# Designs tried in a protein design chat: VHH binders against Mechanosensory abnormality protein 6 (mec-6). Part 20

Target 1, 343 residues: Mechanosensory abnormality protein 6 (mec-6), of Caenorhabditis elegans (o01811)
Amino acid sequence: DLNKRVYNHTPGPCRVLTDNYKGTAGMTYVESQKRVYITLGYGRAHDLKTKTGIAFYKTNRTDGRSQQEMYDLIEMTINWNGYEYKKEFIPTGIDSYSSSNGRVLLYVINAHPNHQCIHFFQIVESSKLNHRKAICDPSFSSLQDIAVVGPDRLFVTNMAAFGRGWAQILEFSLQTGQGAVYYYDGSKLSTAASSLIAPTGIGYDAKRRILYVGSMIRESIFAYKVAKDTTLELLYEMMLLTSPIGVFVESKTGDIWIAAHPVIHESAWHYTHPENQNIHSPSQILRIRIQEEGNSWVTTEPYANDGATISASSSVVFTDEQMLIGSSFGRLLHCDLTHSYIT
Key: E = the ipSAE of ESMFold2; O = the ipSAE of ESMFold2 at other seeds; V2 = 0.75 times the mean of E and O plus 0.25 times the DockQ between their complexes.

## First folded at step 7 (VHH; framework vhh_7nfr_2)

Design D_13 (at its last look DockQ between E and O 0.04; V2 from the best seeds 0.00; counts 0 for: pae O 15.3 > 2, placed apart)
Fold by ESMFold2 at other seeds, look of step 7:
Structure D_13 (fold): chain B 343 residues (1-343), chain A 120 residues (1-120)
Amino acid sequence: as target 1 above (343 residues)
Amino acid sequence: QVQLQESGGGLVQPGGSLRLSCAASGFTFSSYWMSWVRQAPGEGREWVSSITQSGSEKYYADSVKGRFTIARDNVKNTLYLLMDSLKSDDTAVYYCARDRWSGDLEFDYWGQGTQVTVSS
C-alpha cells in the first residue's frame, strides 16, 4: 500500500483528444445521439486559469467524417435564459436522460466553491443547451457526481461537510462520515443515504435498479438496491483497494467502469497544487463484471498510468469499442480497445 | 410526395400579433419533430422553434422566447407558430421544416415559406 507501484498499460492505441482545458472532469454517454458529453474547466474551482464549458465527442466511426475530424470535440453553446450567475459556472459531474421520442435532458453539477448547484438543461439543435433551472441547496458543500433515474429525478453525492481547504483535509483524516447521497424527486430534495465517508462517483444500472456509490477513503464501491419509492437498501460493498472517483455503468451488460486514484496521498497533493508540473497522481481504470450479486465479481484493469500521460483520472466512458478518460485538471484521452479480456 | 405549405404571414405593426400555420401532407406527421426556421433578406437561416412528435416538449431560440409559441395538431396535421409582441427584427420569410431532432439539427423537407413583415 505504502509501496504501491503503477505499471503503465493501455487497452489499445490511445490519443489525446484535448489538452486545451484545465480539467475534463465529467462525462456521460447519450446512446440515442452516439455522443459523449464532457464537462470542461474543473481547474477553475482550484484557481487555475481555464475556460469552462461543455463539449461532445461523436462516437460513430461510420458517419462519413474525415480521419482528422473523427476525433474533434464540438463545444456546446448555452442559452442561459437570463440566469444571473452564469459566469460562476464550473461544470463537473454530469448525467443525462433520453426519452423514446428523442428528447435529451442534461444535468450538470456546478462545482464553483461558492455556488454548489445542480443545473438542468435541455439539449436543443445540434450544439445548444437551454437552461431550465438551478437547485442550490444550503446542504450542498462538496457535490461530486450525479446519477439520473428519470426525468428530473436524480441522486447526487456530497462528499464532505467542508467544501474545501484544510478543514476538509482534516475531516477526511479523521474519517468523520459527513458525506451523503441526496435524492431529488422533481420538486423536493431529501437525504437518501447519510454518514458516508467521502462519497464520490455514482452510477445507476437502470435494468437492475442498482445504484453504485464510490467511497474515496474506504476505497470501495457500495451497491444499493433502488426501491420503487426510491429508498436505498444497501446490498453489499466491493473493496477495490484504490480510491474510486468516477463510476460508469454499461447499459447493456451492467459492467461497472471506475476511474480511480491508486495512491491517495499523491492525489491529495495534486488537488492542492494542480499547477505544479512536478506533482502527478497515478490514473487507473477498472472494469468490474458481476458474476453473482454480492458474492463474486471479476475485476480487470484496462488502463493504468503513473501520472505522466494523464494525472488524476476522474471519469470514464466505454462504448463502441472506445474508452474515454477524463481528468480533474488536465487531458482527455481516447483509447481503442483491443485486449480480449475486456470484450 | 412530402409537402409543407405555410400560411398566415403578412404585414403587421410593431407590438402586433400573427399566427402562422403549416399544413403537412405526404407523410405521417405525428412521427416527426417539426420546426420553424426564418431567413431575413441577405442573411442565413435562423432556427426559431421546435416541437416534439406528440407536442410534449417545445423549444425556442433566445430571440423569440416568451413572445412566440409553437404548437401542433396531429389530428389536422398542422403546425402553428403564434407570434406576439412582434419587432422589426422579426421581419423574415418563415419556413416550416420537417425536423429530425436527434441532437444534430437536420431538416430534410422545407415549405415554400411565408413572409412576415413588421413595419410602422
Scores: ipSAE 0.000, ipTM 0.131, lowest interface PAE 15.3, mean pLDDT 83
Fold by ESMFold2, look of step 7:
Structure D_13 (fold): chain B 343 residues (1-343), chain A 120 residues (1-120)
Amino acid sequence: as target 1 above (343 residues)
Amino acid sequence: QVQLQESGGGLVQPGGSLRLSCAASGFTFSSYWMSWVRQAPGEGREWVSSITQSGSEKYYADSVKGRFTIARDNVKNTLYLLMDSLKSDDTAVYYCARDRWSGDLEFDYWGQGTQVTVSS
């Protein structure tokens, strides 16, 4: 990945939805509401001064809003219900569950270096979150992302045994395999896969019962079959030759969208010096269409940037011919897809 | 002591109407989703309707949509179910239930129920 070159391109017109937070790291799409929920302020986990919170973008472009309001983000109000560590909340990985009775549940990783937890919320009153509980476990050292498979049932990636510093860098360089995927069944936490090399983004295809897990160091996506007893059985590896950070699975097509870092050493320096505006990490979005399960797939690249417009892309959502790109320390980007060869 | 007390059930002819009430005490009523759930003799529990904390959003099972209306009064701590155009297969014990926080059909407190009988 040394000497890699990034050639800028977009799938159509793009715009900045927000630049007011140091990080727009995670996103999830709630089809029943036509909303993308975005976590804000991941940079605080790396000592940047920023607000933290959760907001949503309305994907329905024909709902009667003015042209100026169509790109608004609406910030959520969080009712913590007396939770004492609320000021240590740095949201990042996020996913959702929509029930048939209209309830929408939101599951969010707290990336605070000293308080890594999974927070459980219920969406209420259009723009309010009601905190239900937090799951904190001593094994949570570097939580990255969540994939929900049912109400309060989720997989979560833990990237490394060390949460930061030189020890984590040594882990990655030696490929010691200390990452894991954990499973929460609604009451108990267990290990679903162990000895993984820097697992990052995670996405679930409910129709095919396939869990996709990115490996930053191996530059690959691993596909696991999720058995009825929730055990994971490795199906195959898709080598990307770029470091996957975020994974989004389209519910209708099963197509896999990847937010990736094509130059891993530039990503490493960006994460260790996020305050330095002269240090960028290229941003790349891939789309993978499965032709034959485990046997062949087609990869396209709807977006790439050398880091000048958006640095260190960390999440992606595609819906309604719109693509949103989140970043670890920076802005949130929105693009319209107007080039048919990308889609 | 969480307490839920249903009332308003009775015998009604097909096409008739009833209003069920549920008096709530022992908890902050306005902080919880509330639901109606019914159980016919010899059958399992069937979710009927749910309402958000403020009452701003209301949800119904397909079997009752358009005929039943859920409502709440957070000043009086009371949950309501307005049942119109009743059919014989609406015959059941109707329970007021307080929602747990995890998902579909997870309720931590139930009332004693009120019998609704729809008979020709």
Scores: ipSAE 0.005, ipTM 0.330, lowest interface PAE 11.3, mean pLDDT 85
ESMFold2 (binder alone), look of step 7: mean pLDDT 87; pTM 0.876

Design D_4L10Y (from C_5W with R100L L105G E106Y; at its last look DockQ between E and O 0.01; V2 from the best seeds 0.00; counts 0 for: pae E 22.9 > 2, placed apart)
Fold by ESMFold2 at other seeds, look of step 7:
Structure D_4L10Y (fold): chain B 343 residues (1-343), chain A 121 residues (1-121)
Amino acid sequence: as target 1 above (343 residues)
Amino acid sequence: QVQLQESGGGLVQPGGSLRLSCAASGFTFSSYWMSWVRQAPGEGREWVSSITQSGSEKYYADSVKGRFTIARDNVKNTLYLLMDSLKSDDTAVYYCARDLWSYGGYEFDYWGQGTQVTVSS
């Protein structure tokens, strides 16, 4: 239905953390550090002039910082260690691995149209990254998001989205799958799932070993069991009736947070004209609690906006009664959750 | 040559406290993460705590959180571990280790001789 309505609401007070970058597309929460890492500048992949980089937000509200500095973002300095293509770095999908010895690794998708790669970083000191390596496979045509299941072991989504025109319309009508989930085992890349229909966001529940993969066109989340040998077994499909773009899984509860585009044709128009401030795409955040695997779940909607405040939400993180919302071409929002009956 | 020398170990009663020290020489101490690692009798090595170059961030194993405090003095080139509320399963040889993490490594490349900590009873 092209006549969908979006009714604005928030889970509590919200504020802009930054509007200085064209895109705050990806986020990951590192609990051991109480930090959310944010990728900046996705709009550069769509020819917008913007600085790119990685920053973090400190989630601990009681660490003695003033109100003035409580909402600061801290930009990371990257030591590229001589990597030749550092100028072609447009970070988007991001995830992390924390070991028990205080070491934290970051894994970042490079969305550069001509240099799509997975970059492997070590976090060194408070605000520095050491680049370790990049994986740049010819099969990477439209990398979207990444989910880490162990040190240097990860899944990535590759969306085979068609451009506008009859081919895209035919793909929607036939739901022909050209997307995939790839798995990197620490040395070799393999295909974990194929023939998928526009896979987008991906999130991993480590306690239950369940990988959630969004499908933009089917407006659904697919749940896969991750076997000990890391093969994927499809368990079920959760139909959302909205296009999932980003997926975040709470480590403690297993609850699934979805950044979604409820009006996909407005999203498509926004992506075509990202420089035009008069063109918006609605932004929606869902929270899903699984009651019985495969049979029942409860969905709530902590946030919705018609696009005026934040357009084309692409990522979400929830922690410490705080919610952050990233967007493909615009600002980063922070909200306090003060309405317990909607979360 | 790189040298790490631990001291401050000994015999203590349960609930007691100890302060371990590690004197470092032969390298630029302030350029490296430093760590404490322990080895109980008949067991493998267990990471205890790590500290960044400046001392701005500190990390602890779950088994010692809230009881142990790591610190460093980059003027004196000394690493410390303050151990409080000691219990019998803290009995081990404690090693000071230089951490290659800040240089892209994943290992400890130099170790001290260790100092014995024994919690009696």
Scores: ipSAE 0.012, ipTM 0.379, lowest interface PAE 8.9, mean pLDDT 85
Fold by ESMFold2, look of step 7:
Structure D_4L10Y (fold): chain B 343 residues (1-343), chain A 121 residues (1-121)
Amino acid sequence: as target 1 above (343 residues)
Amino acid sequence: QVQLQESGGGLVQPGGSLRLSCAASGFTFSSYWMSWVRQAPGEGREWVSSITQSGSEKYYADSVKGRFTIARDNVKNTLYLLMDSLKSDDTAVYYCARDLWSYGGYEFDYWGQGTQVTVSS
């Protein structure tokens, strides 16, 4: 409904962690380091002038930092190891893998309109990334997000056959189903699911071996069982009645956090005019707890905003009673969870 | 020949204010993004602020947001940095830089000689 209203709500006190980048689109939590990694600068893919890069937020509130320093972001230094196209890097979707020997790998979608790739990094020292390789396939037209299921084993969403323009608008309007989920097995890329309608956020529950894939146009989450041979079996669809953009799965509980756009026409308007500070898109965060797989779940809404504080929420992380919200073109938000019935 | 010349630096007590200027010549000033970059003693260079060709968008590092204001005058070919609520951590040489916009990221191709800002405790 074009007249849909958003009722503002927060789970507790919130603050802006940064407003200096046009986009804080993707996030991943690395528990072994107590860090949330954030991708910066998605707006460059939409012709906005911005720095791009990767930074982290330290989640440990008791590590002796001052109250002012507690909310600092630390930018990563990237050693590109001679990679030719480093200046065409617009990071967005991101996920990680931590091994028991302390090795931490970071996998990042490059959303550059002419250089759609998956970049493989190793986190080294305190704040450095070593670039390992990039996978750039001709089928990558609109990469959105990534979910890691093992070392160098990952799923990615490709939202549409057409990356931009009137053809993409028509594709969404007719729901032609030209999106896909691709799987990389460590050596070769394959199609894991096809004929999808605008797949966006993706998240993996390793304990249950369930892959959740958002569909922006269908306003739903599709749950797939990941077989031992990594083929996907569709289990069910959770209709959200809001457009999912980012998916985060809690490792401990299996709860699903969704960054969503509740008013899709306002999102479309915001994406076409990201430079206009008077054009807002509502931001919504949902938390879903599965009661009975396929049949019963409970949905709560820890955060909603009409777009004035944060527009076009695109990612969410929950950890240590803290929630971070990233956005496609704007600020990064941090909230404490103080409402006990939401926590 | 592109030339950028900074001025307005000096010694200031904590909490004080300064206004830096950068006079630009040898190029079409209004066609370029412009940036301020600083270098504290013993540290690498730190990006401070950037402004678009028309001045319609302004960008700030987190360390200076809310305290510094970037501005430009395309008639006078001058870039400005208004610095309020100065702290000892702001002590640095401040450089004016011509900021190339590209799909590959930020790149600064011409720099001024810098102006020293010292905030004494």
Scores: ipSAE 0.000, ipTM 0.100, lowest interface PAE 22.9, mean pLDDT 83
ESMFold2 (binder alone), look of step 7: mean pLDDT 86; pTM 0.870

Design D_50N (from C_5W with S50N; at its last look DockQ between E and O 0.55; V2 from the best seeds 0.00; counts 0 for: sugar tag NIT H50, pae E 5.2 > 2)
Fold by ESMFold2 at other seeds, look of step 7:
Structure D_50N (fold): chain B 343 residues (1-343), chain A 121 residues (1-121)
Amino acid sequence: as target 1 above (343 residues)
Amino acid sequence: QVQLQESGGGLVQPGGSLRLSCAASGFTFSSYWMSWVRQAPGEGREWVSNITQSGSEKYYADSVKGRFTIARDNVKNTLYLLMDSLKSDDTAVYYCARDRWSYGLEEFDYWGQGTQVTVSS
C-alpha cells in the first residue's frame, strides 16, 4: 500500500469542549481536585494569533451541575508576582504534584521560541495560580513535555538542538540524535539521557519507577528505569509504527495512553502551515497495557480521526470513564468511554 | 507579631458536637491558607483540615471527612472547626496553624497554644 489510511472511530460519544484557542496542547489530571488542567494557545509559538493560558475541566459528573455546564472550561488567573517575561508565555507541556491535604503544584513548559523555560506555579483558590519561579537554560531549544517524580523533581524532554527551520529539518532527516531528557533535582539541572532522536511525550509510572519517553522519528516509546539516585537505565523500546507526541500514565493501573500522529508527512505539512484550515493531520490515541515489562504488552486504539474533527492530537487524559484529547493548533475534545474492550 | 488563639474546646459525650474558633492577629489573615492540626496524648501531630484564602476550597483528613467542617471569616479574622458525631478517637489538643507554601519547606510557620477536646462517657 502506497498511502496510509486512517479509519475514524471513537470510544463513545464525543463533543468539542473548546474551539476558541489555536492549540490545547498539554493536559494533566489532578485526582484530589477531580480536574484536568489544559494549556491553551500553543499556536502562538507558530505565529498564530491566539490567547494563551491555562484552564481546567471538572471531571465529577455528580457535582450538581447541569448537563450543559458539565463541559465548561474554567480559565485560571495567573498572579505573576512581578515576573519580567510574563508576556512571553506560551504554555504547552504540563504536569502536577499534589498532596493529600489539597496543596497542588503545576509545572508548565513555556514553548515561546525566545523564552524556553519551565514555570513553577502553585494552585491557590479555585481558579488562581501563583507563579513561584522559572528555570530557563541555554540548552532549552525545543522543550516538549514534562514528567514530575517528586516535589520540584522533574524530567523534561528537549526534542532537537535546533528549535525550528531548515536546520531542524536536516537534523531529523539525518537522525543525528541531538535530543535529550533533562532532570531538575530542585536546585540543579542535569542531563539524564542524551543522543535521543526527537524525544517528545514523557510520562512517569511512580509505583513502578518507570519513565516512558516517546520518539517522534523512531515511532517508539522508550522505557527507562528510574534508579533511586534518579539516574536512568534504558529497559526496552516499544515500537508503535506511529509518532508519539503525548504520553499519559494512569496512576492506578500503569496503563499508558499515547496521543500520536499516524501519518508523519501530513503532520509535518500541518505544522508548517498551521493557519490553513484545509491542511489536516490525522489524530490517534493508543492505550498500552503492559503484561510483562520488556516482554509483552497489549495495544488498543480508543480513538482515530483522519484530521477532519481534530487535527494533530498532542495530549490525552483518561479518568472517570472520560477521555480528553488536546491538539497542537486546535480543538479540545471530550469523549465518554462506553466500549468495555478499551478498559 | 503573629498570634493565633484557639477556643471552644471542652468535654463532650460521644456523638456530640463542638465548635472550635481561632482568633488571628498580627498578619493579613485573608492572604493565607489556614489549617487545623491535632495531637492526641502520646501521639504525633495529625493534620485535620485546611481551607484556602477565601474559603472557596476545603480539605479534610479521611478520619474526619463527613463529620468535621472547616470555615473562616475574613472580616473577623477567625478560623472555625465544626465537629459533629464526635468519637473517643477525636480526643486531642487542637491547634490552629498558619499554612504557607514552599516546595520542600515546612508547611506551617505559626501555631496557636491549642484547645483541649475530650470525648468520653
Scores: ipSAE 0.129, ipTM 0.583, lowest interface PAE 4.9, mean pLDDT 86
Fold by ESMFold2, look of step 7:
Structure D_50N (fold): chain B 343 residues (1-343), chain A 121 residues (1-121)
Amino acid sequence: as target 1 above (343 residues)
Amino acid sequence: QVQLQESGGGLVQPGGSLRLSCAASGFTFSSYWMSWVRQAPGEGREWVSNITQSGSEKYYADSVKGRFTIARDNVKNTLYLLMDSLKSDDTAVYYCARDRWSYGLEEFDYWGQGTQVTVSS
């Protein structure tokens, strides 16, 4: 018998936005554009044949599009400006910075095993990106996710000292704490937190200056205060009893949405056999509302699936009564939220 | 040589309308974001509006949103600003500016001479 059972439920009607890519791993919401940007093709980092790229979903349901067009994804065209390693682009973690004048910056983690970097893009037209630069550092062994705190100022998680293989499995089993959070201040990279155990998803609450970092192995979210000088001070740990992979923070309420893997050994099996459609990993979405900072919070579960509909959920975005769920190797889901007591 | 020439300013009563034009020459107009920036008496420059290369996206400062409309004609190499419901606070010299955002820089590198808009009875 399983140590943990997953009971399927949804917050309302759901549909598949796409299953044309092996992976829809990362997402970010840009409110000024009413768009969710999605990274495509993470499976290529695990030797799956798939197209990679970045697309967006328009969240405005009243913009005059037909019912058929309302759920379309629009793929971005990238002007690489002569970047030599453009063919080694496997985008995953993504975040953005926007201003009222329509200028939006995208920051994307490249998860290519031989070219792990942070890529800096500008949105210069409705569906065009200009590549500005890439930051590639020898310490980038297992980049997972990114949280932006200002223009060209960002935190990234690096999950482990070993990027893959049996060495990484041993590292996790021993809980050696070789993960880190790095900070880029606009010119140089530094270590913001070290000796972390499998840091994964990361999200930032700008109003409260709190950075949330998931730990896959500890099954927890750690909350850090981001000081004015951008140093991190650990505030508390929220034990989830599920492995957090993606973190999304609502800018207005500060509520925390988490894409999680509730059965870690099934997730591990899914990751080692991503081509086998019969090997599933459950998907779970949590929402945390802070009631008393550092003292109490309420956790609800808007979505759970045993893996048959979507496996290994890796990202979540909530906006405009809509929820999108991305996955490491599979499809992208969209749900309408009609159960207010869950959300 | 890059040239930007504004026209269409003038004196108008509150609630009135004006249409500003900016004729562009000496560069590939359709390759640039273009912006309107204004400078009121005794104040610094204030960004008013910008528009993408194709005109597909338009953005406005909160102070003018809903009252001003930016447009461009890439055949005639002309930038426009239609100003409706004008207020005394809109009194300023209005400049068109070539925006280098499309080339990865946050700056305006060429400016027109400006056209005076005065909202007064």
Scores: ipSAE 0.096, ipTM 0.589, lowest interface PAE 5.2, mean pLDDT 86
ESMFold2 (binder alone), look of step 7: mean pLDDT 85; pTM 0.859

Design D_8D (from C_5W with G104D; at its last look DockQ between E and O 0.01; V2 from the best seeds 0.00; counts 0 for: pae E 14.7 > 2, placed apart)
Fold by ESMFold2, look of step 7:
Structure D_8D (fold): chain B 343 residues (1-343), chain A 121 residues (1-121)
Amino acid sequence: as target 1 above (343 residues)
Amino acid sequence: QVQLQESGGGLVQPGGSLRLSCAASGFTFSSYWMSWVRQAPGEGREWVSSITQSGSEKYYADSVKGRFTIARDNVKNTLYLLMDSLKSDDTAVYYCARDRWSYDLEEFDYWGQGTQVTVSS
């Protein structure tokens, strides 16, 4: 693993959607709008100078836009409604809820080192976010990702008891299991799973009521059944032998897409020196297709890069032959899927 | 004190047009999504259309898309539904409804008394 090589490949032609932000860490797909929402500027949590915000990419290629406009990002404006800590907003983990009446809510993790919160927004006026509330619990030390299971009902991962520094490094080295999944039921926060080892990405399959949670240190995905009372029952563990960071579940097929870091020590070095363009961390995207729940699945690797094109892949979205890859400190990548054996 | 009053219903021939209005009072109209919901005789209520606070986004049920247009006037506190190319299946009582600002996005907390639309020939 100390000399592990990553062999570059793509599922088809790829291009950079933006390189203007230090971090494009989180993404969510809103099918009713044909939009991928992207969180921008995670690098500020690591002292990089960057704008922070939320933008979207329009996935519909037939909406009459020019070739030059097809790959544009549209930045959202935020109405904070007097929220006191708006300047301490570093968006990262993100998910959404769409209702039949056309309302779309957006739920965003604030990764600011001193203001870890879950922010509740309503999407209004096409490109505007209306801030509704924030939940800033004292237990939030290292929030990573969020999965929505209903209106204002969500699970969130907290990676470690210590938010950063040598204490966190020791925590991971000893695999002490100080991470948790929290559940918010619309009024109260509770612990849904505890004693987890570096939980990171989280994704929900609504049809099967299965919550997938990545463990960075165990290099695996845990699958939980979400009971009617929202308690979690562990079903099985899928060993990946790579560190999962972001999880995306296709709503129609239940296929699981994973943004992963295949070389953990290079990832760690990259995170401590994000300003250094010569320090890379490999990026990997996996796709898992469940054949028989708990018993068999097929894993493919649509994308891999040694870090030169994109480092530290942190999120992935797949929709209609298009794949977007976000990264912790860098660019946002778009690929067309043209190789059928990859999909 | 929330009040919603629909008007503009009536008898119309297939292919005809109608404009429904809903006068709102007793709340800050511009702070809420507004919706139209209809109920045919002997049937359950069916969502028709929704509009955001500013009117920038509009949503329609598949059965009316391309034929109906929702609009609002936040100065006059009025919601509208412009109905074109009416079919006999559009016969129903039409209600305007306010979206409740709560955890259940699908719940409508205040309803008007409704206005009857009848399409027949």
Scores: ipSAE 0.000, ipTM 0.251, lowest interface PAE 14.7, mean pLDDT 85
Fold by ESMFold2 at other seeds, look of step 7:
Structure D_8D (fold): chain B 343 residues (1-343), chain A 121 residues (1-121)
Amino acid sequence: as target 1 above (343 residues)
Amino acid sequence: QVQLQESGGGLVQPGGSLRLSCAASGFTFSSYWMSWVRQAPGEGREWVSSITQSGSEKYYADSVKGRFTIARDNVKNTLYLLMDSLKSDDTAVYYCARDRWSYDLEEFDYWGQGTQVTVSS
């Protein structure tokens, strides 16, 4: 609907964690560290001048820091270990794996137009990343997001056959279904689902073995059962009537958080003109609780904004009564969820 | 509009100490990382130290680690560099900078005028 209206609201007090980068596109929560890792600088993939990198926010409110220090972001230093293409790094989609021995691995989508890859990192020395390897397959044309199902085992979404330009616009207009979910098993890449229409955000519920994949153009979340051999069986489609961009699954409850663009044509305009401060895309965060798998669910909307405070929300993390919202070209928000929970 | 003004430089003997200050105005000081950079005569600019928005994390170049301390006062909008055990190769113009330049990932977006530090016997 060309005339959709967005009514602003928040789940509690909110603040800007950073606006020093043009883009805070992806986030992952590492519970063993009580940290949210954030990818920075997605705007460079759209020709904006910005620094790129990875930072983290410490979610532990009782670790002895002052109230002023509670909202610091700490940038990671990357040891590329001689990787030739380190200058071609525009991090976006991100996910993690925590081993029982305390090692934490990060997996990051590189959205650089000329170097679309999956980068594998290990966290060392608290704030340092060691680069382990990259996978840069020719089929990667528009990688969007990543979901980890085990050490070095992951799914990624590839949104379209064409990475940019009029060809991609035509592809979306014709709804040709050229998107895919790829699976990396630790050594080989394969196609896990094909003929998808603009797959975007992806999230995994490990306890229920369900993979959720957003479709921007269908305005839906598809739920797949992940078999032991990692094949995907489509279970159902949740119609959202808003374009999902980021997906976060709570590990304990299985509740699904969606960062969405409720007005798709304003989102398209914003992505085409990200340098124009007068062009906004509304931001929306949904929380979905499954009541009856495949048949009923309850949807609430903890956050909505017409784009003035945060434009084009692209990621969400919820933990410890805190919600973080990332955006494609702009600021990172933090909100407290008050004792009156969003229904 | 954005203004950064360094002070506290001077002549000091090897092993001596100095305290540099940088008064900031025209922006929300507590929302930005702040950094010290130095430039010796005939050399390029060298990063010295950085501090997070609240001061909870502090970073130092290997050449100054253990000798220099960065600090900030977000009430007074002032950045500090406490320099101990100074050596002759610390001689440089010291600049404070706001870490927010989108043109070049290594450049800071605003710089002070600089303050001269000279370490000589």
Scores: ipSAE 0.005, ipTM 0.283, lowest interface PAE 13.5, mean pLDDT 85
ESMFold2 (binder alone), look of step 7: mean pLDDT 85; pTM 0.861

